# Ledger of designs, part 484: VH-VL binders against q0aze0

Target 1, 268 residues: q0aze0
Amino acid sequence: MKIILVNNRFKENTEKKAQEIAGQLSALNVEVIIDNGLDEPYAGTVDFIMVLGGDGTMLRAARRYGQRAIPVLGVNMGTVGFLSNIEINELAEYLPLILREEYSLEARMMLEVAVFQQQSLLTRVFCLNELLLRSNSPRMLSFALEISGQKLEPYRGDGLIVSTTTGSTAYSLSAGGPIADPQLDAFIVTPVASHIINKRPLVVSPEREISLHLLEEREAIIGIDGQIKMDFGAENRVLIKRAPHPLLMVNLKAKPFFTSIDRSLQRQ
Short names: E, the ipSAE of ESMFold2; O, the ipSAE of OpenDDE; V2, 0.75 times the mean of E and O plus 0.25 times the DockQ between their complexes.

## First folded at step 23 (VH-VL)

Design SA3 (framework fv_bermekimab; at its last look DockQ between E and O 0.92; V2 from the best seeds 0.87)
Fold by OpenDDE, look of step 23:
Structure SA3 (fold): chain C 268 residues (1-268), chain A 123 residues (1-123), chain B 107 residues (1-107)
Amino acid sequence: as target 1 above (268 residues)
Amino acid sequence: QVQLVESGGGVVQPGRSLRLSCTASGFTFSSFNVHWVRQAPGKGLEWVAAISYEGSNTYYAESVKGRFTISRDNSKNILFLQMDSLRLEDTAVYYCAKDRVYYSHAFYGMDVWGQGTLVTFSS
Amino acid sequence: DIQMTQSPSSVSASVGDRVTITCRASQGIKSWLAWYQQKPGKAPKLLIYAAKFRQSGVPSRFSGSGSGSDFTLTISSLQPEDFATYYCQQDNYRPLTFGGGTKVEHK
């Protein structure tokens, strides 16, 4: 068995813990790769990914490895979030199950985000939470939202979020988006400070494609999962569709999503 | 320089066929929806047909449905308009034009036009 | 089909004048209206897209407004090179349809 331990190099406690866990796993004759984000994603075949940290670390892990159909376990290290399944102090208890592959998987839809510049592909990213388009100035953006070739009324506002249901409890929520069942596959399109006060979020079928582009010469920013940032202008387009593969999240411990929403959101 | 150049116009007899061509240069032709728009002498503009950037979808004005066929060869950067069963009312300058926005199945205005090619009829 | 009613059909104006052209759609087309300028013997030129956004290179004296069914093209101060025929065009629905045109001519 080969396991990737994903941690945050900027969090010393996670690094130390990763090393400890690596030692433990090695003692059990498990091959371990530590990914602290410093280097490129490990390109070799692995059987399991263990994410040590919070939601941010999970998002990074998802972007780096989500397309590879590898089980991903979130191990919380004292942070508040929605993407961890067990606590670090529970790892010893569940480790035998992990090694025996006695766990269930929950498929989480990811976004495929393609950003273009003058008809050329700049980047293609798979992400777990959301794509954000926002103004890079105090001025509102005017941009076109296209869904499966259908043109909506031009948007005017600070920006727009296209989120997965997993991401519904992330930035989309802060922008007034609905809380979605993570077992549901859907896009959530949430306006960010629209000039129309009561502009409602859209819930869109995962079978559809979403496109965004500016209608005027303005400086904007594309944000992905709150971690990737890139400039976005009038010559750019972003195309969003369902990623071809979901993130396979390991479920060792049942977490009642809906009953824990209030508590989790209150702590954030 | 972004450019469209029409060709194939001329004098034709009613009931005959004519094939117009539009050659694109200076941009990625295969990334844009393209249109044919015509203008009868002394008259206004009339949209005739459009084809998606990948060529899989075609759209026609009712006045030309069943008679005209829009097609494209993205490998050669050429747009075509096959005009069959031509009628006197088809007399016009025919323009090809590209849509403003790339990789879209919607239309956002025509930002580049050719010079047009004239189609007239002999008596 | 969406009928685009453009008015007036012609307008006589002088250099420096404010010129207003109206376009009405038979039904709501959101903001998906374009304005074109055409000079004799030339191809149309895109001026405005999405009702109010100027195409690159278009002078600021050209402005578009409106949404839904009623749209307006305004030339704040007519210049000699602005004498031409102007067309509105909706692209919210297929088939695409043009207005009848407005000829701006010398007074």
Scores: ipSAE 0.900, ipTM 0.950, lowest interface PAE 0.5, mean pLDDT 95
Fold by ESMFold2, look of step 23:
Structure SA3 (fold): chain C 268 residues (1-268), chain A 123 residues (1-123), chain B 107 residues (1-107)
Amino acid sequence: as target 1 above (268 residues)
Amino acid sequence: QVQLVESGGGVVQPGRSLRLSCTASGFTFSSFNVHWVRQAPGKGLEWVAAISYEGSNTYYAESVKGRFTISRDNSKNILFLQMDSLRLEDTAVYYCAKDRVYYSHAFYGMDVWGQGTLVTFSS
Amino acid sequence: DIQMTQSPSSVSASVGDRVTITCRASQGIKSWLAWYQQKPGKAPKLLIYAAKFRQSGVPSRFSGSGSGSDFTLTISSLQPEDFATYYCQQDNYRPLTFGGGTKVEHK
């Protein structure tokens, strides 16, 4: 059995704990690859991914490994987030179930984001929460939103968020978007400080293709999961689709989304 | 540098067929939606047809549906208009034009035009 | 199909005049309207897209405004090279449709 153990060496002091867990797993004849975020993603095949840390560490793991259709377990190391399933002090209790594959999986839709400059692909990334387009100057943006070949009224404002249902409790929520059941597949399109009155958030079928481009030259930025940042200008265009594979989140301990939603939002 | 050149116009008899071509250069043809637009002598502009950048979607004006077929060959950078069952009212200069936005399934304005090819009829 | 009605069909003007051309759509097209200029014997040239944004290389004396169904192209101070025919076109709905044109002529 081969496991990737993902941590962020600069947050919550997870490095020592990762080494300890790797030793425990090795004693059980489990091969462990540690991903501290410093090196390229492990290229070989693995059976399971364990994420030590908070939602930010999970987002990085999802971007690196989410398209490999490998079970991913979030292990909380402190503050409870939306993407952890068990606490670190419970890991020993659940290890036998992990090794026997006695758990369920919850599929979480991911975005496939392609950013272009003058017809050339600059980057293709996968994200779990959202793409943000925002102004990088005091001036508003004017931009076009196209959904499966259908043009909406041009947007004018600070920007736009295209999120998954998982991302509905992240930046999209702060911008006025709805909370969505993470078991649904959908895009949530949330304007940021729109100058065009009555631009409402939209909930859109996951089968749609979404694209954005500026209608005039302005300094803008594309943000991905709040962790990747790219300049965006009049020569750029971004295309957004549902990613080929969902993130497969491991469920060992019941975490009812609706029962705890208010409390979870306060601790984000 | 960015250029579209139409060809294939000429004098035909009503009821016959004609194939127009438009050769593109100086830009990545396969990234852009393209259009045919016509203009009868002394008259205004009439949009005729368009085809998506990958060739999968085609659109037609009502006046030409069932008679005209738009197509493209992205390997050769050529746009075509096959015109069947030609009528006297099809007399026009035919322009090809590039849409301004790449990798789109919508239209945002035609920023590059050819100089046109004339289709007329013998009596 | 969306009918685009331009007014006037022609205007006689002198260099330096302010020229205003209007375009009305038969139903709402949001702000998805383009303006083209065509000189005799030449292909059309894109001036304005999305109602108000100037295409690269278009002088600032050309401006567009409007949304919904009513749109305006304004030439703030007519220049000798501006004598031409002007067309609006909606690109919100398929099929795309042009207005009938407005010829701007020297007095």
Scores: ipSAE 0.799, ipTM 0.918, lowest interface PAE 1.0, mean pLDDT 92
ESMFold2 (binder alone), look of step 23: mean pLDDT 93; pTM 0.956

Design SA4 (framework fv_bermekimab; at its last look DockQ between E and O 0.93; V2 from the best seeds 0.87)
Fold by ESMFold2, look of step 23:
Structure SA4 (fold): chain C 268 residues (1-268), chain A 123 residues (1-123), chain B 107 residues (1-107)
Amino acid sequence: as target 1 above (268 residues)
Amino acid sequence: QVQLVESGGGVVQPGRSLRLSCTASGFTFSSFNVHWVRQAPGKGLEWVAAISYEGSNTYYAESVKGRFTISRDNSKNILFLQMDSLRLEDTAVYYCAKDRIYYSHAFYGMDVWGQGTLVTFSS
Amino acid sequence: DIQMTQSPSSVSASVGDRVTITCRASQGIKSWLNWYQQKPGKAPKLLIYAAKFRQSGVPSRFSGSGSGSDFTLTISSLQPEDFATYYCQQDNYRPLTFGGGTKVEHK
């Protein structure tokens, strides 16, 4: 059995705990690969991924490994977010179930984001929460939103968020988007400070293709899960679709979304 | 250096067909939607047809539906218009034109045009 | 099909004049209107897209405005090279449709 431990190298507690857990797993004849973000993602076959940390560490793990159809367990080491399933002090209790594969999986839709400069692909990334297009200056953006070949009235404002339902409780919520049940597959399209009358958030079928481009040159940024940022200008275009594979989140401890939602929102 | 060049225009008798070609160079042809637009002598512009960048979607003006067929060969960078059942009203200069936005299934304006090829219907 | 009505059909003007051309759509087309310039014997040239944005290389004396069904192209100070025919064209709906044209000619 081979497991990847994903941790945040810049948090002393997570690095020490990752070494401790790796030792415990090795004593049980489990091969452990530690991914602290320093090296490229492990390329070999792996049976399980354990994320030690909060939502940010889970977002990085999802980007690196989410398309491999490998179970991913979020282990919280601090304040509770939306993407952890168990607490670190519960890991020993649940380890036997992990090793026996006695858990369920919850599929979470991811975005596939392709950013182009002219016709050349600059990057293709997969993200769990959202893509943000935003102005990088005091000036507003004017931009086009196309959904499966259909053009809406041009947008003018500070930007736009395209999120998954999992991402509905992240930046999209702060910008006025709805809270969505993460068991649903959908895009949530939320304008940021729109000056165009009646631009409201949209809930869009996951089978649609969404694209964005600027209608005039402005300094803009594309943000991915709040962790990756890229300059975006009039020569760029971004295409967004449902990723080929969902993130397979391990469910060991019952954590009903609606029962826990208020507490989780106060911690983000 | 971005260029479109039409060919295949000529005089056409009733009941005959004509095939127009448009050769593209200086840009990635397979990334852009392309159009045919015509202009009868002394008259305004009339949109005729368009085809998506990958070739899967075609669109026609009502006046040419069922008679004209747009197609493309992305390996050769050529746009075609097959013109069947021609009428007097089809006499025009035919332009090919590139849409300005790549990898799109919508239209955003025609930013590059060919010089046109004349089609004359002669009864 | 969306009917595009341009006014006037022609205008006589002198170098330095402000020229205004209007275009009305038979139904709302949002802001998805383009303006083209065509000189005799030449292909059209895109001036304005999405109602108000200038294509690269188009002088700032050309400006567009409007949304919905009523649109305007303005040439703030006519230059000798601006004598031409101007067409509006909508691309919100298929089929795409052009206005009838406005010829701007020497007074």
Scores: ipSAE 0.803, ipTM 0.918, lowest interface PAE 1.0, mean pLDDT 92
Fold by OpenDDE, look of step 23:
Structure SA4 (fold): chain C 268 residues (1-268), chain A 123 residues (1-123), chain B 107 residues (1-107)
Amino acid sequence: as target 1 above (268 residues)
Amino acid sequence: QVQLVESGGGVVQPGRSLRLSCTASGFTFSSFNVHWVRQAPGKGLEWVAAISYEGSNTYYAESVKGRFTISRDNSKNILFLQMDSLRLEDTAVYYCAKDRIYYSHAFYGMDVWGQGTLVTFSS
Amino acid sequence: DIQMTQSPSSVSASVGDRVTITCRASQGIKSWLNWYQQKPGKAPKLLIYAAKFRQSGVPSRFSGSGSGSDFTLTISSLQPEDFATYYCQQDNYRPLTFGGGTKVEHK
């Protein structure tokens, strides 16, 4: 068995713990790769990904490895979030199950985000939470939203979020989006400070394609999962569709999503 | 420089066929929806047909449905309009135009036009 | 089909005048209305897209407004080069349809 341990090099506690866990796993004849985000994603084949930290670390892991259809386990290290399954102090208890591959998987839809400039592809990213289009100035943006070739009324506002159901409890929620069942596949399109006060979020079929572009020459930015930032102007377009592969999240411990929403949100 | 150049216009007899061409240069032709728009002498503009950037979808005005066929060769950067069963009322300057936005299945205005090619009829 | 009605069909004006052209759609087309300028013997030129946004290179004296069914093109101070025919065009629905045009003539 080969396992990737994903941690954050900027968080010393996660780094130390990754080393400790690596030692433990090695003693059990498990090959371990540590990914602290410094280097490029490990390109070799692996059987399991263990994410040590919080939601941010999970999002990074998802972007780096989510397309590879590898089981991903979130191990919380004292943070508040929605993407971890077990606590670090529970790892010893569940490690035998992990090694025996005795766990269930929950498929989480990811976004495929393609950013273009002058008909050229700048980047293609798979992400677990959301794509954000936001003004880079105090001025509102005017932009076109297109869904499966259907043109909506031009948007005016600070920006727009296209989120997965997983991401519904992230920035989309702060912007007034609905909380969605993570077991549901859908896009959530949430306006950010729209000129229209009562502009409602849209829940869109994962079979549809979403595109955004600015209608005027203004400076904007694209944000992905709150971690990737790109400049976005009138010559750019973003195309969003369902990623071809979901993130396979390991479910060792049942978590009651709906009964824990209030508790989790209050901690954030 | 972004440019569209029409050709193939001329004098034709009613009931006959004519094929117009539009050659694109200076931009990625295959990334844009393109249109045919015509203008009868002394009259206004009339949208005739459009084809998606990948060529998979075509759209026609009712006045030309069943008679005209829009097509494209993205490898050669050429747009075509096959006009069959031509009628006197088809007399016009025919313009090709590109849509403003790339990689879209919707239309957002025509920002580049050709010079047009004239189609007239002999008595 | 969406019928686009322009008014007036022609207008006589002098340099420096404010010129207003209206376009009405037979039903709501959101903001997906374009304005074109055409001079004799020339191809149309895109002036305004999405009702109010100027195409690159278009002078600021041209402005568009409106949404839904009623739209307006305004030339704040007519210049000699602005004498031409103007067309509105909707692309919210297929088939795409143009207005009848408005000829701006010299008084």
Scores: ipSAE 0.897, ipTM 0.948, lowest interface PAE 0.6, mean pLDDT 95
ESMFold2 (binder alone), look of step 23: mean pLDDT 94; pTM 0.960

Design SA5 (framework fv_bermekimab; at its last read DockQ between E and O 0.93; V2 from the best seeds 0.89)
Fold by OpenDDE, last read:
Structure SA5 (fold): chain C 268 residues (1-268), chain A 123 residues (1-123), chain B 107 residues (1-107)
Amino acid sequence: as target 1 above (268 residues)
Amino acid sequence: QVQLVESGGGVVQPGRSLRLSCTASGFTFSSFNVHWVRQAPGKGLEWVAAITYEGSNTYYAESVKGRFTISRDNSKNILFLQMDSLRLEDTAVYYCAKDRIYYSHAFYGMDVWGQGTLVTFSS
Amino acid sequence: DIQMTQSPSSVSASVGDRVTITCRASQGIKSWLAWYQQKPGKAPKLLIYAAKFRQSGVPSRFSGSGSGSDFTLTISSLQPEDFATYYCQQDNNRPLTFGGGTKVEHK
């Protein structure tokens, strides 16, 4: 068995724990790769990914490895979030199950985000939470939203979020989007401070394609999962689809989503 | 420089066929939806047909449905309009034009036009 | 099909004049209305897209407004080179349709 431990190099506690766990796994004849985000994603074949930290670390892990259909376990290390399944102090208890591959998987839809510059692909990213278009100045954006070839009324406001259902409890929620069942596949399109009062978010079929482009030259940025940032101008276009592969999240311990919503949101 | 150049126009007899061509240069032709628009002498503009950038979808004005066929060869940067069963009312300058936005199945205005090619009928 | 009614069909004006052209759609087309300028013997030129946004290189004296079914093209101060025929065009629905045109000519 080969396992990737994903941690955050800027969090010393996660780094130390990763090394400790790596030692333990090695003693059990498990090959371990530690990914602290410093290097490129490990390109070799692996059987399991263990994410040590919070939601941010999970998002990074998803972007780096989500397309590879590898089981991903979130191990919380003292943070509040929605993407961890067990606590670090529970790892020893569940480790035998992991090694025996006795766990369930929950498929979570990811976004395929393609950003173009003058018909050239700048980047293609698979992400778990959301794509954000927002103004990088005090001025509002004017941009076109297209869904499967259908043109909506031009948007005017600070920006727009296209989120997965997993991402519904992230920035989309802060922007007034609905809380969605993560077992449901759908896009959530949430306006960010639209000049149209109470502009409602859209719930869109995962079979559709979404695209955004500016209608005038303004300072804008694209954000992905709150971690990737790109400049976005009039010559750019972003195309969003359902990723061809979902993230396979490991479910070792029952963690009912709806019963945990109030608790999780109150802690934020 | 971004350019579209129409060709194939001329004098034709009613009921005959004619194929117009539009050659694109200076931009990634395969990334843009393209249109045919015609203008009868002394008259206004009339949209004729459109084809999406990958060529998978075509659209026609009612006046030409069943008679005209729009197609494209992205490998050669050429747009075509096959005109069959031509009628006197088809007399016009035919323009090809590209849409503003790339990789879209919607239309956002035509920002580049050719010089046009004239189709007329013999008396 | 969406009918585009453009008015007036012609307007006589002088250099420096404010010129207003209107276009009405038979049904709502959101903001997906374009304006074109055409000079005799020349291909049309895109001026405005999405009702109010100027195409690159278009002078600021050209402005578009409106949404839904009523749209306006305004030339704030007519210049000698602006004498031409102007067309509105909706691209909200297929088939695409043009207005009848407005000829701006010398008074």
Scores: ipSAE 0.905, ipTM 0.954, lowest interface PAE 0.5, mean pLDDT 95
Fold by ESMFold2, fold request of step 26:
Structure SA5 (fold): chain C 268 residues (1-268), chain A 123 residues (1-123), chain B 107 residues (1-107)
Amino acid sequence: as target 1 above (268 residues)
Amino acid sequence: QVQLVESGGGVVQPGRSLRLSCTASGFTFSSFNVHWVRQAPGKGLEWVAAITYEGSNTYYAESVKGRFTISRDNSKNILFLQMDSLRLEDTAVYYCAKDRIYYSHAFYGMDVWGQGTLVTFSS
Amino acid sequence: DIQMTQSPSSVSASVGDRVTITCRASQGIKSWLAWYQQKPGKAPKLLIYAAKFRQSGVPSRFSGSGSGSDFTLTISSLQPEDFATYYCQQDNNRPLTFGGGTKVEHK
């Protein structure tokens, strides 16, 4: 059995704990790869991914490994969010079930984001929460939103968020978007400080293809999961669709979404 | 230099067929939607047809639907208009035009036009 | 099909005049309207897209405005090279449709 332990190199306690867990697993003849964010993603075959930390560490793991259809377990290290399943002090209790593969999986939709410059692909990334287009100056943007070949009224404002249902409790929420059940597959399109007051958030079928481009030259950026940032101008275009594979989140401990939603939001 | 060049116009008899070609150069033809637009002598512009960049969707004006077929060969950078069952009201200069936005299934304006090719009828 | 009604059909004007051309759609087209200029014997040239954004190389004396069903092209100070025919076109719905044109000619 080979597993990846994902931690955040800037959080010292997760690094120490990853080393302790790796030692424990190695004593049980489990091969362990530690991904602390310094090196490129491990390229070899892996059976399981354990994420030690909060939602940010899970977002990086999803971006690195989410398209490999590998079970991913979120282990909370004290900053409770929406993406952890068990607490670090419970890991010993659940470890036998992990090793015997006695757990269920919850599929979470991901975005596939392709960024172009004058017809050339600059990058293709996969993300769990959202793509953000925003102004990088005091001036508002004017931009076009196309959904499966259908043009909406041009947007005027600070930007736009295209999120998954998992991302509905992240930046999309702060911008006025709805909280969505993460068991649904959908895009949520949330304007950021729109000058046009009739631009409400949209909930869109995951089968749609979404694209964005500027209608006039302005300094803009795109952000992905709050962790990747790229310049964006009038020569660029972004295409967004549902990623080929969902993130497969391990469910060991019952965590009713609606019973605990207020506490999860308060802790963000 | 971005360029479109039409060919294949001429004098035909009503009820016959004609095939127009439009050769593209100076841009990535396969990335852009393309259109045919016509203009009868002394008259205004009439949009005729469009085809998406990958060739998957075609659209026609009602006046030509069922008689004209738009197609493209992305390997040769050529746009075609097959015109069947021609009528006297099809007399026009026919332009090909490039849409301005790449990798789109919508239309955002025609930013580059050919010089046009004349289709007319013998009496 | 969306009918585009363009007014006036022609206008006589002098160099330096402010010229206004209007275009009405038979139903709402959001802001998805383009303006083209055509000189005799030449292909049309895109001036304005999405109601108000100038195509590259178009002089600032050309401006577009409007949304929904009513749109305006304004030439703030007519130049000798601006005597031409102007067309609006909606690109919100398929099929795409042009207005009838407005000929701007020297008085």
Scores: ipSAE 0.852, ipTM 0.935, lowest interface PAE 0.8, mean pLDDT 92
ESMFold2, look of step 23: ipSAE 0.830; ipTM 0.928
ESMFold2 (binder alone), look of step 23: mean pLDDT 94; pTM 0.958
OpenDDE, look of step 23: ipSAE 0.892; ipTM 0.946
ESMFold2, look of step 25: ipSAE 0.838; ipTM 0.930
ESMFold2 (binder alone), look of step 25: mean pLDDT 94; pTM 0.958
OpenDDE, look of step 25: ipSAE 0.896; ipTM 0.947
ESMFold2, fold request of step 26: ipSAE 0.849, 0.843; ipTM 0.933, 0.933
ESMFold2 (binder alone), fold request of step 26: mean pLDDT 94, 94, 94; pTM 0.959, 0.958, 0.958
OpenDDE, fold request of step 26: ipSAE 0.903, 0.904, 0.903; ipTM 0.954, 0.954, 0.953
ESMFold2, last read: ipSAE 0.826, 0.843, 0.834; ipTM 0.925, 0.931, 0.928
ESMFold2 (binder alone), last read: mean pLDDT 94, 94, 94; pTM 0.958, 0.958, 0.956
OpenDDE, last read: ipSAE 0.904, 0.903; ipTM 0.954, 0.953

